# Ledger of designs, part 53: VH-VL binders against q9vpl3

Target 1, 224 residues: q9vpl3
Amino acid sequence: RGKINIQRPKAPHYERARVVAVTQPKYPELPKAKSCFKTRAERTQQQQENPYNEIIAREVRNWLDHSRLVAFFHLSSITADDIFRVRVQLHKQNLHLKSYGSKIIEQAVKNTRYEAIVPLFHSNHCIVFSPDPEKTAALLRIVRRVPQMVLLGGIVEETMLSRNQLVAYAQMPGLHAVQAQLVQTLSQAPGHLIQQLQAHQNSFVQVLDVHAKNQMNEETPKST

## First folded at step 1 (VH-VL)

Design f30 (framework fv_anetumab)
Fold by ESMFold2-Fast, scan of step 1:
Structure f30 (fold): chain C 224 residues (1-224), chain A 120 residues (1-120), chain B 111 residues (1-111)
Amino acid sequence: as target 1 above (224 residues)
Amino acid sequence: QVELVQSGAEVKKPGESLKISCKGSGYSFSNYWIGWVRQAPGKGLEWMGIIYPGDSYTRYSPSFQGQVTISADKSISTAYLQWSSLKASDTAMYYCARLDYESGSYFDYWGQGTLVTVSS
Amino acid sequence: DIALTQPASVSGSPGQSITISCTGTSSDIGGYDYVSWYQQHPGKAPKLMIYDVNKRPSGVSNRFSGSKSGNTASLTISGLQAEDEADYYCSSYAGSNTYYVFGGGTKLTVL
């Protein structure tokens, strides 16, 4: 990962391109008057690329690539005041709460190592990013007081962690060596584990838990 | 008041199954780890495993992995320790204890203990 | 199961100070500041006396204190009283493979 400030990656270029893309009229829309007779299903088959969505998707990819901690949440109905207070608490811990549409997330992660997260975003959702994985415990402490946010899973050091594994990681605050060993063990997961996730999504949490435990037990010498 | 209340003493034969319980009250049960600690007669304390009841995530001591199953039902604030087939060597006092969420490094509240006796 | 090394017994007289040692390795006591001490009276559940090496829970007498040097943690009881007679166990976080270990226990006799 680069040494860039992740708070507003590509901000001047991104902001300018976004404004231009949104304000420009689409001339080809005029010839397709007959497309109003197409069903919604037919329109879904027509691949439409919105330049604005690609710019936002790039922002999401930058956050994913430059954050050492990424946590995914289901978000229930919450007031603007309440979510603002949560954002303020998170910012104090260098945790950045972002909300993006599901199609933008899909566009951002397609053909990337993060593609497996797409199913997590079929409902209302939000993502918390941080350059500091030690803040996982602080994140979960803050979110415990926000019943509208339910942890789905996360990514630590580019390694996909189930909800259960992320909670266990959070339990070890201030234990740099232990946390690094756990992440390193999980990052050594073989390709067949990723294949199993794609084939059997609902069993992924259990597979990772068994794999992580077996890896830790076999790689670390034990005195009993 | 935080308290952990365990099920009563059990007397079993080798080969029988057993499930003992630990009910938490006075705190948010789903947000604290529950650990199980064994004490054989006249011996010291041995950590067996822990569970996070919020999502039933478990970790076992290498000595007890595959020997017991730890589970929890957060709807009734209860954690369980289970054997599929008891052995005479399982005779011991079993304690449940709560671990602090932030550190996860010490047992701040303990149950009264469940004595399990396995004899033929 | 990795057991931390404690003396089997220690003894003292009322008003005296005594110290119980707990020795491990760099993978437990030496590697982390997560040492706790538990007091157990016969037939009773253990009670937390010290956590995080030297912190005392609310309600525990200030006569109890903890310390650590290298791979050895110590529990010190000042102004020894008859009710202090009990078994004392140390515990440490021992890494992601083992998680937690306990010492063998020390029987404190007050005579």
Scores: ipSAE 0.005, ipTM 0.422, lowest interface PAE 15.7, mean pLDDT 76

Design f31 (framework fv_anetumab)
Fold by ESMFold2-Fast, scan of step 1:
Structure f31 (fold): chain C 224 residues (1-224), chain A 122 residues (1-122), chain B 111 residues (1-111)
Amino acid sequence: as target 1 above (224 residues)
Amino acid sequence: QVELVQSGAEVKKPGESLKISCKGSGYSFSNYWIGWVRQAPGKGLEWMGIIYPGDSYTRYSPSFQGQVTISADKSISTAYLQWSSLKASDTAMYYCARHEDYYDSSGLFDYWGQGTLVTVSS
Amino acid sequence: DIALTQPASVSGSPGQSITISCTGTSSDIGGYDYVSWYQQHPGKAPKLMIYDVNKRPSGVSNRFSGSKSGNTASLTISGLQAEDEADYYCSSYAGSNTYYVFGGGTKLTVL
């Protein structure tokens, strides 16, 4: 046996297997609904009552608690093979790409200091975890070549950072003291970081809504 | 100092149940996958499946899904391969191996047990 | 189940170099850089010789090297020695549905 890669952690891969294993068992049979149509609140209640969702949410909490770097991304359409290749590149840098449903994220962060991240996951999303905050620069370098992944923000040393703040952190020298000071300064900035993250999401949704309405209006006129 | 020690040879009749073992030592047993590989007499290697002992998550080769059960007991650092009803075609050497992989994909079996010979005859 | 294709046997003399091929598809060898090679002496457990296409574990002679081109991986043994006489198996990741496959094995005779 040779030294393969001592910095290649096994925990993220095995945590993924644990999550998959929990979802593989057949869920308890539910009583037949009188209607197939459900309100948003009814669907949310059903997911929160699912025992496997709570187990997965617990795993997400474990990831959040033991990762010093967490990055949130919007994920556009991507093939399974392409995302796997991205996972391989990220893994070489001790970066662990995970995808969870928005209800699972909500359950995981409910009543925690990170509850405000829930709005980031209303669209298709993925999360990258790492025990090493120094890998932020490597993460952003890799993701720059993956147009399907759009950075929304993150958490560094348990401090919530906006997209721009995380990018600034990545551009700092590899000195822990300098980077820690930046994180500390950004966390004490006037205003609420949570509000900044929510404003970004609201602006994006507004742009999509305007675009959708413009497309509908353009299609409404008679095609001659 | 990593070592995998397998249980001794077995001679069984068709229809009998059997459970063989593989005990790991010299490493953190719960942090590595254990794979099972079959080798019929005079034939090549066939991957059967793997288990992550930390949470007992298992994955089987399509050829062996439903044919065998893989399990582990992390408190005694031991993995198991079990048959509910043996067939003559189950006669083979069975190896356990430590699987060092982050994506359960590399198939890097870096340390192997000595093998357990299972003979099934009427 | 699609197994990887290896020649049944290969022969060489001491000091010669030999190469063993392992051919698959774009869904295994061609799609991933997860190719491993194992050496098995008669009556013994297999031993890992090469992983990740071309990497050697500690304790494996530098006479053993690996490579890959398209859907074919190759194991090359230089300066062939009598102790190299064994069966050699290739293996590859084959996607999340299949996971892992082995080649049929190649018997190396040194004479």
Scores: ipSAE 0.005, ipTM 0.418, lowest interface PAE 16.0, mean pLDDT 76

Design f32 (framework fv_anetumab)
Fold by ESMFold2-Fast, scan of step 1:
Structure f32 (fold): chain C 224 residues (1-224), chain A 121 residues (1-121), chain B 111 residues (1-111)
Amino acid sequence: as target 1 above (224 residues)
Amino acid sequence: QVELVQSGAEVKKPGESLKISCKGSGYSFSNYWIGWVRQAPGKGLEWMGIIYPGDSYTRYSPSFQGQVTISADKSISTAYLQWSSLKASDTAMYYCARQFGEDYSDAFDIWGQGTLVTVSS
Amino acid sequence: DIALTQPASVSGSPGQSITISCTGTSSDIGGYDYVSWYQQHPGKAPKLMIYDVNKRPSGVSNRFSGSKSGNTASLTISGLQAEDEADYYCSSYAGSNTYYVFGGGTKLTVL
């Protein structure tokens, strides 16, 4: 009977109901970040009045503690259907895409070893969790085809890695001893990694700013 | 051996109902999307819709939304394409196909042999 | 409604190379790296030849290669053989509303 589930890689048990919900039709509800735009004052008041923010923060901490692979992404505007499709593709590889508000992440990692990652979440973001670090290559193969998701960096086997370091790790699948040595060789102090990840995020923001300015300037040549 | 086997050819009259099947074997059926593709006589391929058998989540091409129903029964590894009332314009070859497994893409790597549906009086 | 544009026919001689184009928009081919190519012989189901723009499935000859530039994807067949004579279809992911679109198909004749 039903014991085939024993062979399933363990995700944190408390989150199973939410994982099931990801595969269900979501037309009655959309993520608030995509459908509703609230003023800063309204968002602040709502968060102060929510007695359950700590429950979600505990959920995030448990995901961080039980995942051997954590990847951080900048997330541009994307439809609910597109992100749902990506979540299903990722789930087939035991990769769990989660989106949490910046305040929830800050609350979750406060006074933990992960506190240094908070600066990564100043803009729109999402996180992918997995108990299996060998899935890093599968993650990058799926995400390269989602232009709205831009890799910022991650954590592999408790070691913080920049985008380039995570890409290098993914390019050496099947060489476990070399991969372990690579992770140790590429490892950096949390402050140094945050500086690298923040610089990459700022470069991405600058690229968007330059692109926006170039689009505006493309109308100027008509005056010459 | 990974395989999709479709039901046999059908000859129907306009207004009749029909349900054709696509049975998967040799892989984890509930963990791969199954798509349906139509090919009218002498014409090209048209994507109709897709289903994830694990939870029966279904998506249709805008052209086929409301025209057909796609369903699946994961306990017998079978997907279905159904019409409540057939039209002569439904005459076509119907293929089921599985989306690529290892490096997930929107590509269909395994195809059924096709079910010819002829609707005439 | 939406279809990718392919030439209706292309021809080549044995041993030559030919290229089949597939042109879409920024909302399908230009926006994503989810381009596939299928080969269909008369009376047979389609066979996947290329996926993710330029990748070959196991069992597909290295004579088949794919590429993409802007809104146009291309299938190149080198060292043409008689058995390559078939219809070729491109396809692409087309966003959340449409999901997939196919090209109109190209008949390859090996003369």
Scores: ipSAE 0.006, ipTM 0.464, lowest interface PAE 10.3, mean pLDDT 76

Design f33 (framework fv_anetumab)
Fold by ESMFold2-Fast, scan of step 1:
Formats: structure tokens, C-alpha cells, sequence
Structure f33 (fold): chain C 224 residues (1-224), chain A 121 residues (1-121), chain B 111 residues (1-111)
């Protein structure tokens, strides 16, 4: 589904075009400094942008609704070639790297359970989607080599997780009961902020530590 | 069977050009990285560079940047290592190896048999 | 000078265990969990024995194990056999500007 964007990177071009459009002088200047109405040109452009934003926002909602793993990243300056390499590697693992403007994200998540993520997108950002939450380990392995991508947090099985919680989740492969328990104990009301989830780090670490100790105590020692 | 087969030994003089090859078989050649590793006589392994054959994206070790050219032709599942002008110090065994650089593991899991390059007057 | 430091040689008797160390910096071994170990017999190509610090490829004996502490990675070979006599090289990812670095190699002698 995301294959074309992975093969042909458009994020840097889209971002540059947006910056250029914002910084370019607007030819029709308002002659009256206290005019409270938008110029006809500004109004027309706003109307044209609204239909485009809704189409892309619908795409974002579909990704959110059909992905069991969503990871949020801050994206520092990176070349189109380098981000293309990352997209190719992610796609091999059924991980889909997408970049959307902040207004599109806001429109997509408005009045939804994901509205709390909007503050994450005030700076340059990207999102990785996957239908398979077990690919979290593969995702983190790939992005460890991309210092320009900084993990902010994510959503696993409809549960908002902080960066540290998502990292811990990735380190429990083959323990489905433990993974389910960790996700359930981190369950929160829709719209909870990532910053608030950072306060739960100690509780998450404690659950993981107790479970690990219980497994060690319950296992029958075996010699090699 | 997954394997990498390299071209035969070469004997050259300083200043001559050379292009050696590494052919993959038994796997999707365009979906794995091919790295080149050098081993001077009686010395250890040195990483030279890597290429992704799917689009010919190439990166070099700082020590070998500008000294060699790595390329690939995915239509014949072959990667190449090339010198425009050989030096006596280029005398070494050259290995190609497969890697899944940003995939499931970091390691060179399949190696070619090696190509011995001897450069002498 | 980014090469990883390994002892030039180690030796052991059949049936015992030996450990080969590989020391780097915080920008390679200490900074990443991407340490590999290769076995090379005279006149042959290297063979991957360990990847990602402690994982074994299919077909590699469970007598081979890897570990890492700080800036030092270790390869441990238990139940030494004559066929283990070879040169062993460690390798680490060293960041996107350098990619990979190798250790100088360790000659293992089985007495």
C-alpha cells in the first residue's frame, strides 16, 4: 500500500515546497492595515487547501484505524536519498513511513481517540505504520542507525505508549502473554498525552521486573 | 543454495586498471547489500564498502573512499570492485559478502571464496 | 585508528572453554548492539559465527556464544575441538560515517 512512496521519496520535496510557499512574498498585499477580512486570493487559496487537506486526512485516519502499530518520530534534517534508504528497509518489514503536515494531522485526528498526538507534530516529524505490532523490534533496530529519527512514542493495540514503554515492549519477543499484560496495564483513556505517560515509566519497569523475576523462579533449570 | 561466486585471481602491474566480480545466486540479489572486505597477505580483515544492488546505492569506508569504485548490475546478479590505477599496496585477497544492513540482522552471512589480486613490477 | 583491539593469540586444550575479547570505544562496541564474530581457517573465506552481540546463525554450534559489557565484546567457545583452531575476528557497526570496523584478529590454537 505504501510501496510507491517508499520507492520514490517525496517528503523532502513536499516540505521544501511548503516552506517556500510560506516564505514567498504574497503579491496581493492588504492596502489597509486594519482590514479584518481576508483578501480574495487568501480566501480562495484557503478554500482550495481545505479539500486537499480532507483527502489526505482521510488517508491518515485509514492508516491509524487499520494499523496495530503506530510510531511517532521527530525528524531532523536528512537527505532525500538517506530517507529513501530507510523507507526501503522499513518496507521489507511491512513498516510504512509517512510524513504529513501538522494541519493535516490535526484535521485527521480531530474528534477521534488520537487527538492528543497533535502536539507531537509542531516540529518536523514522521510516522511509521504497521498492521503487525511484533514488528516493533525490527522498527527500533532499523531506526537505531538513523540518528535523524528520534522516537517520541507510539500506539500499540490502541494503547498509547511512551518511548521507554515502546522500547520495553519491543524487548519481549515470544512472550505473548507478557506483551498483552504490558499493553493492558498501560491502557489509558483516549487522548492521553505522551508527556503524561512518561510519569508511568517506573510502573512499567516494575511490572517488567516482577514478571522477569517470577519467570526465573518458575522455570525448571536445564543444563546445556 | 545461496552463494556468492567471485572472479579468478589477477596478476597486474602498478598503474593498470582492474575490475573484479561477485555473482550472487539462490536469493533475491536486489534485496540484500553486498560488502567488500580486503585482507592483505598475513594481515586482518578491512571493510571497504557496501552497495545495495536494487538501486546501486553505495557507501565507502573512509580509508577506501576515492581509491576504488563499487558497482552492481542487478540484471545479472553481479557486484563489482574496480581500480582505475593499481598500486603495489593493493596486493590482497578481496572478499565479497552479503549483508542485510537495516533488516533482521547485522552481519555478513554469505561470503564469496575470495579473489587474490597481486600487483608487482 | 578505529580498529578494535583483540589479543593476538589464545590457546586451550580439547574440552575446555576459552574467551576472546574485543575492545572498542563508545562510538562502536559501546554505542551499538551490532557486534559480529567471524571464524577463518587458513586459505578459506571467513564464516559468520555470531551476529548482534549474542545471536547464532543457523548451523553454528551452540558451543559458540557472545556477550558485551561496556566497550568490550567477548566470544566464548566451550567444549573446544580441534576444528575450532582458526583465526577469529570481531566486527562492530561504528556509525553511519564509518559503518563497520574489524578487530585485528585472534589466532586460536587447540593444544
Amino acid sequence: as target 1 above (224 residues)
Amino acid sequence: QVELVQSGAEVKKPGESLKISCKGSGYSFSNYWIGWVRQAPGKGLEWMGIIYPGDSYTRYSPSFQGQVTISADKSISTAYLQWSSLKASDTAMYYCARSDLYGDYEGMDVWGQGTLVTVSS
Amino acid sequence: DIALTQPASVSGSPGQSITISCTGTSSDIGGYDYVSWYQQHPGKAPKLMIYDVNKRPSGVSNRFSGSKSGNTASLTISGLQAEDEADYYCSSYAGSNTYYVFGGGTKLTVL
Scores: ipSAE 0.036, ipTM 0.519, lowest interface PAE 6.2, mean pLDDT 77
Fold by OpenDDE, second read of step 2:
Order: sequence, then structure tokens, then C-alpha cells
Structure f33 (fold): chain C 224 residues (1-224), chain A 121 residues (1-121), chain B 111 residues (1-111)
Amino acid sequence: as target 1 above (224 residues)
Amino acid sequence: QVELVQSGAEVKKPGESLKISCKGSGYSFSNYWIGWVRQAPGKGLEWMGIIYPGDSYTRYSPSFQGQVTISADKSISTAYLQWSSLKASDTAMYYCARSDLYGDYEGMDVWGQGTLVTVSS
Amino acid sequence: DIALTQPASVSGSPGQSITISCTGTSSDIGGYDYVSWYQQHPGKAPKLMIYDVNKRPSGVSNRFSGSKSGNTASLTISGLQAEDEADYYCSSYAGSNTYYVFGGGTKLTVL
């Protein structure tokens, strides 16, 4: 009795496959939770009809040009309510959540220094803008609680960063903290040098004293 | 000076449409949210909804969902509240109010003077 | 309709301290530190008096203070003055589906 290889079920006979394909209950596609974000298709359709695409593109460019922190996110089945909540939280930190169509983004960044971001916009996405790069840590803290927002990368101080680089950046001590550490380190250096110099001098004096004593002992005639 | 100026009082009949306005000045209109609040005569404040003019993102109170339309034109720093068909029960004072983008949750820090809407047969 | 619960009225004499309570749920006041208080005089637009539970906007008297414990927020007015006679409304972020909610309002009378 041939061991039914459960791991590779033999493809059913063509006729059976046809019957199974036809009899497979078409489970109504669970209404894709209408993500408050219009499906890509809906966005694309709206973008085609919007005479203001150029205006919006200009707006996007303005945001990019005036932001010192830009973060790009993929949105995975996020609800309108979740978006609103996140928006409120971000807003409190002077972080601006925006969503634009891919075509608008493409138009906005075409022939600009931002053109490299276009590949990031393949699906539902949002962008967070901030004039303050120090808000990167706050941004990441907020979005960590939102599993539907997946960080793709960002721009900090005109430098494009990968996801990992952005995370690393957020963990770095602020510029002022680093500067303070540098100043402390530099301020300690002279102290060490002085100590080393003094140690050397003291050692030299000791050696000289020993030498002087030895010379004095050699010059004392053995009074027989 | 930061201010919100609302359109004038309206007297309407049931079934008529209405659009009232709220114009912001003295600040960047697109960077602040505008909320709408209803106050029926002798009653309390009711939050209706909110819009972010920058991208026209809009949310409604469940009680007002489908009953009104909130919109904004950032080019002229104006927010709108609209009815397709007024009811007598829509008689109220309507306020627009700003929510600050740069602060903590400040609620509504700047208010319009209100628009009285009277719906009577 | 989900509303925050306030006393209908409170009264006090000049110079006294009064407190207005605002009770919600874990989904609004208890869930967020986004409580605001508004003062409204008759025939006037509301004025923001307190935000984020206990912060005062610029120009608001230090006689007004806010606090929160559990699902209840409180507005305290110290050194009550005649000009404080008004309606007071609390507000909170209410999260899912409701977003913002007001209390029913409290009429403050200065005796």
C-alpha cells in the first residue's frame, strides 16, 4: 500500500482539478477593509482627474525642500481611525503626516535631487515631514506602536538614509551631547599629558639622584 | 492677529441646502486643523467633525456622519460646513475652531464668532 | 451619544475656590491626557481655558487649574470673581470612532 506522500500531493487529474476549481467556494473576498486610504487604483483614478495635480506636486516639493526630516512609510491595512490617531500623535511633535499618490510624487520629484525616492512608492504609502531632525526618535517611538506603518527609509539633513540608518540615527546622542563629550575628552587630554610629563620628570630626577649618590660613594676614599 | 471669521447668520427652510464658511487669518491655515461645533439653543457644545486643510483629511462625529459635509479651500484659507437638506433640528449656533499644529493637544484655541442657522417652516 | 458627564451647575461666593468635575471613561479621559476646558459667556464663543489636562494658554488667569485622576478630570477656579460666571465645558480626545467629545456643560453662578 504505497505511502501517500502527504508532502507532495499528486496534482489531481485535469478533470478533477477543473471541478475543484469551479466548485471552490468563491469566498467573497472579505471586503478589503477599505483602508481609509483609497486603493491605489482609486488614487490613481482620482489623480488623473484632478486638475490640481501640479499644485499638489508643488506642495510636495515644498515639503521636501523645507523639511530636515522626511520619513517614508508603507501602509499595510491601516484603518482611517488608526491613521487619525497616529496623525494626532505626530502632530503633537510637529510631525506632519501626508499621503500622496505615486504619480504625484513622481511628478514632484522628477529631475530633482529627490528622484531616488520614487521606487519607495510602490504601494500605499505615507510621508512624515518635520523641520526638526531631532524628532526622529519621537517619530520612531510613535510609529513603533503602529504595526501597520512600516518604515522604508528617510531623508535627514538632506541625506537619504535606509531604514536601518534612520534607526541608528535616532539612537545617536544629539549633536550637542556629542560635542559635549568631545569637549570633555579634549579637556582630559592635557591632564593626562601633564601627569605623564611630571612622571617622566620625577623619574628622571630619581635617576639623577641615584647617579649622584653613586658618584659620591665612589669618591669617598677608603681611609685605610 | 490670529482669527477665524465665520459667515453671517442664515435663515432657511426645511429641505434647503446651506454652506457656511470659516475664514482663517494671521496664521498658516494649512497647518492647523479646523473643527466644527454645534450648539443648539440653550444646549451644550457638540463636536461635529474636523478637517486638516493641508490635505483635506476629514473626520466626522458618528452623530454627524452623513448629515453634513466638511470641506476646506486652503488657497483662500477657508473651511466650510455644508448641508444638502436642512432640518428644523439643525437650528443652532455653529462654531469653527482651530486646533494648533505646533503645540501639545491644545484642543481648540481659536474660535470663530459663530454662525447662527435658523431653520423654520 | 457618548458624552462626558459634568454637573449641571455649581455655585460659589467671591473669593472661594470651586471645582468642576468631568467624568468620562477609559476610552477618553482615562485613556488620554488630552483634556481641555472651555469657558463660555452668554452669547459669546467658547474660550479655551485649559488644555492637556493642566496647561494654561497664554492670557488665561492662573486662577484656573486642571487635574485628572482616573476617568475624571477637574477644573478648579480659585479666588472666584464675578466675571467667572459662565458655562464651562470639558472636552477630551475619545479615540476610535468618536475622536473628540464634549461634556454636557456646567453653569457656574457667582453668588
Scores: ipSAE 0.018, ipTM 0.546, lowest interface PAE 6.1, mean pLDDT 83

Design f34 (framework fv_anetumab)
Fold by ESMFold2-Fast, scan of step 1:
Structure f34 (fold): chain C 224 residues (1-224), chain A 121 residues (1-121), chain B 111 residues (1-111)
Amino acid sequence: as target 1 above (224 residues)
Amino acid sequence: QVELVQSGAEVKKPGESLKISCKGSGYSFSNYWIGWVRQAPGKGLEWMGIIYPGDSYTRYSPSFQGQVTISADKSISTAYLQWSSLKASDTAMYYCARGEIDYSSGYFDYWGQGTLVTVSS
Amino acid sequence: DIALTQPASVSGSPGQSITISCTGTSSDIGGYDYVSWYQQHPGKAPKLMIYDVNKRPSGVSNRFSGSKSGNTASLTISGLQAEDEADYYCSSYAGSNTYYVFGGGTKLTVL
């Protein structure tokens, strides 16, 4: 209290289609400037303080709040043809591939239950969203054929899972009660889980750094 | 030389079924989207839906969901637009168009010549 | 329904520059860089003139240019010629549930 704000009009009632999960979510796609093809430098240029970033961050929060499945991936360089094929396959399963700059992710998750995962997004990344957690098996089947996308972990039913825990969830028979019980069992130590996700990311980044240096061991000056 | 060739004009009565075609040539048919666009006499362009022939993934405009069926046969490089029961309001020119749609671009670069569908009592 | 708003008609003289506007919402034009413009002559199929807001396909005159500001996209035709007389339609990606939408079209009359 103390600060008088004119409140926004009350949001409309939740649509029946969203309640019963029979239709795809009506989330807007991000502008191309936030695509998976952008380098870290391109994503973090002078637009960091842009008010436009708060609008996009609000859309990210909407995706997180209305998706029962969120999967985080490291993304290596990938051709337009390959990512297009992956996007088509994912879309068929009600899986939505998104890429956001690290500052936008930070703004989106700041002061939320997801703030602890910000370090995952400081590497090149993509996120897959879905309202249907039963699609986890389909997601992993599709990305298994895409070596440029490396699973880091995810969120299922608001519970943060490591890569191995998400794989275990995917192997369940698809009964909602059984899957919900597995999620409860897997979410045993949040601190330990965050440490596992961060350790995996750090190990992967180290491997990529060594590989990149071996491939690019030449006279080329640094672009940054 | 990219080309989309559509089937010939159709004259039908209300309640009849119809399936029109769009054949692509000069490119890899399975690697591009095919969109369908309708234009009623004297009116503007109206988006109907899209299909990716490589895996038959289809999306419809909310206005056309459940009213038409879009399909494709990649073995003969042909996409289809189908009605189970025509209405007089379906009288229009129907265009197919090749979509170059991926994570970084979305547009329709080549268009068929159009198929005129007339539905009258 | 018409999802994007265009003026019904616009007029110009040869050599003049004209601009056609296309106004939507933050969920289509304002949210994405997937704006396209199509030219349609009477009795003919549409032809792509501009894609991804401001890019021109090969074979399209550099007299045609596109831009976007907020929720409004614009097509500008410089050095207007008689053959430019046609209907012009804007189109935008409108999210994963709607996909694409068209404007109502603008009839360009050259003198």
Scores: ipSAE 0.000, ipTM 0.414, lowest interface PAE 14.2, mean pLDDT 76

Design f35 (framework fv_anetumab)
Fold by ESMFold2-Fast, scan of step 1:
Structure f35 (fold): chain C 224 residues (1-224), chain A 122 residues (1-122), chain B 111 residues (1-111)
Amino acid sequence: as target 1 above (224 residues)
Amino acid sequence: QVELVQSGAEVKKPGESLKISCKGSGYSFSNYWIGWVRQAPGKGLEWMGIIYPGDSYTRYSPSFQGQVTISADKSISTAYLQWSSLKASDTAMYYCARPEYDFLSGDYFDYWGQGTLVTVSS
Amino acid sequence: DIALTQPASVSGSPGQSITISCTGTSSDIGGYDYVSWYQQHPGKAPKLMIYDVNKRPSGVSNRFSGSKSGNTASLTISGLQAEDEADYYCSSYAGSNTYYVFGGGTKLTVL
């Protein structure tokens, strides 16, 4: 069994404070709630009990609008210290790891061109944002050392890409013209791409389940 | 096409300062760590430290913390290893090396410079 | 500082197999699957032969293989050839305070 040992770099105090401020999630704890049928008045009351959702949704929209690279990940159980170390490594490449609740993401992207991503966030998830699409290769190199983060897909230069398309993009030369041409070649209608991303997400869950079971059996063989 | 080219051999006296270089080419210099490895005559390899040229983050082996300074100039794709005051015990071959991914994630060195021999004697 | 333990020398005949051991602790080899092996010919820089315990870089002969059991990693060279005569160094990630550590090296002699 492999172990992840993600180191926390020691930056100068003011630079460290900046990195910590950028990488830490800044949203309040959301109350636990059950789904139930509501009247208009009850829906209004329910909204008043979660007044911060729209503020956080605006933050998500700003990240989506500002970023030329957005990558979506399934996130398995990981300690706060380990995820912080991943955030520090990502931040060195101008990659910003964020986590938001599924309801907040739905609220943020409703009636926008990004609405198609909502199905990706029904399970535990995180998102990496960057203004620099050339950092896709650096992102994938870092994440290879973090098996708890499984790539689902992403958005590059406003074009939605599947996992395989994003991996192909990462292997291209660092020339903007060539990368833009690849994005156009790999681009697909949002509906079709969401089907692919959902199929890959389900495939990943199945692969992870089989892999985990095989590793558990292999780590403690009965006879040998 | 990835290549690390180091500066030439140096002969110095104890107490003198020295700065040796490692120039990277054929890849994005700012996006990879550069490590320094020491090999004393007839001895094994010793990891000294690493730098990320993109933002100049450095990390040193405990044995070399305070003994040397590692720096980089990304505008000329060059990393440096320097001593303020050399000792006879600093006589060694010094290699620069590039990891494939992120050295701080437990990576490995896939490309090596040719080495710089430093001889310190009176 | 801590060094990984390797035999000072090993020898073999052409066509045979040899194994070089590398022993550490639970804080390096035993704790992580980040073991690498480097080959160094006299007067030359080291060359990566194995990474992540048992993986080979492109261009490295499949005669070279790696494994790990507990706190000991092993490099095996099958079909030994004269050109394999070199010094071999193991290395491991050794935690966030030390980062990386090398073994003392093993001189392989092909008789």
Scores: ipSAE 0.005, ipTM 0.439, lowest interface PAE 12.2, mean pLDDT 76

Design f36 (framework fv_anetumab)
Fold by ESMFold2-Fast, scan of step 1:
Structure f36 (fold): chain C 224 residues (1-224), chain A 120 residues (1-120), chain B 111 residues (1-111)
Amino acid sequence: as target 1 above (224 residues)
Amino acid sequence: QVELVQSGAEVKKPGESLKISCKGSGYSFSNYWIGWVRQAPGKGLEWMGIIYPGDSYTRYSPSFQGQVTISADKSISTAYLQWSSLKASDTAMYYCARLSEDWYGSFDYWGQGTLVTVSS
Amino acid sequence: DIALTQPASVSGSPGQSITISCTGTSSDIGGYDYVSWYQQHPGKAPKLMIYDVNKRPSGVSNRFSGSKSGNTASLTISGLQAEDEADYYCSSYAGSNTYYVFGGGTKLTVL
């Protein structure tokens, strides 16, 4: 044992906690999300301040590859209580709301088929993942009540969809019919959704480049 | 040392139920996916499904969805593969394997296998 | 159905190099850098030899190497030894609809 001569009242904090516990309303235990990434994120929290960015990037890649539904959102200012409420509603439908830094997303999708999504994450953003593409309708019903979340697009069964295509997908009937109609919709819509997402990257990069160059021009003279 | 230990060989008749086990040790069981892989006599490997024991989240191969149930009990670091009604075509060696820190990565540690024989 | 195509057998002599191919589609081998190779001796569980196309786990000899070109992955074993005689299986991630697929397996015979 240690030779520490510290004298303090025994367990004052625990006695206070006991009184609070007796007067506290009882709540049913909230069910835990059935999500490997939520469990992993909780377990790897000890490493967050000494992080390996590759570990988190790997988690993002796993979510993208193992989710049959991925939806991308712009996220406006929202209170912690409001976002928690949304997460609870989504979790009841096996929908998992995640937020990652833009650098982590870029690292995760670099040299993969998902690289085109990077421009979507240069502003405040969040992503919803689900193993069940039939939950797209439930996702959109929940998000319609959350004006701070603006749908940008998504990936359904490894097919990149614009906002309007994802909304149309939510209205399709059965799984077999849904797949057939999705193929039909894509054959009628522009076939270059990836190029469309890449164009957003170019436009956003131009906006940032103009802003940076305007600041640099204030420091460095314009040559010609 | 990471180790996966599977239950012993089973001999069953068609229509019987069966539950086989895979116990993990030497690592944080709740934080790694456990997969099940089937190998029919003289045939190759077939992935059946995986479970994350921390929250019991499962994913199945399309070929095995609805044919088997995968479950886990994290309090005893054990995963299970279960049939409600066995068929002769279920005769195979069944392996459990740990998915290495990456869903689409690799199965880095394997159990010794459980031979299931279904005959009358 | 079998998703990845491997030759049924391959043979070599001690000290030589052999290569085993594994062919899929753009939705598995061609679409992802998540190809693994497993070695299985008769009556034993498979052992991971290669992951992420070309990486070796700790304890695997540097005689084993992997590569990928388009929809085909390859396992190369140099300096062939008698103990390399085994069945070899390739595997790939195949997207969120299928998850994992295996090749049919290749029996390596050391003559």
Scores: ipSAE 0.000, ipTM 0.414, lowest interface PAE 16.6, mean pLDDT 75

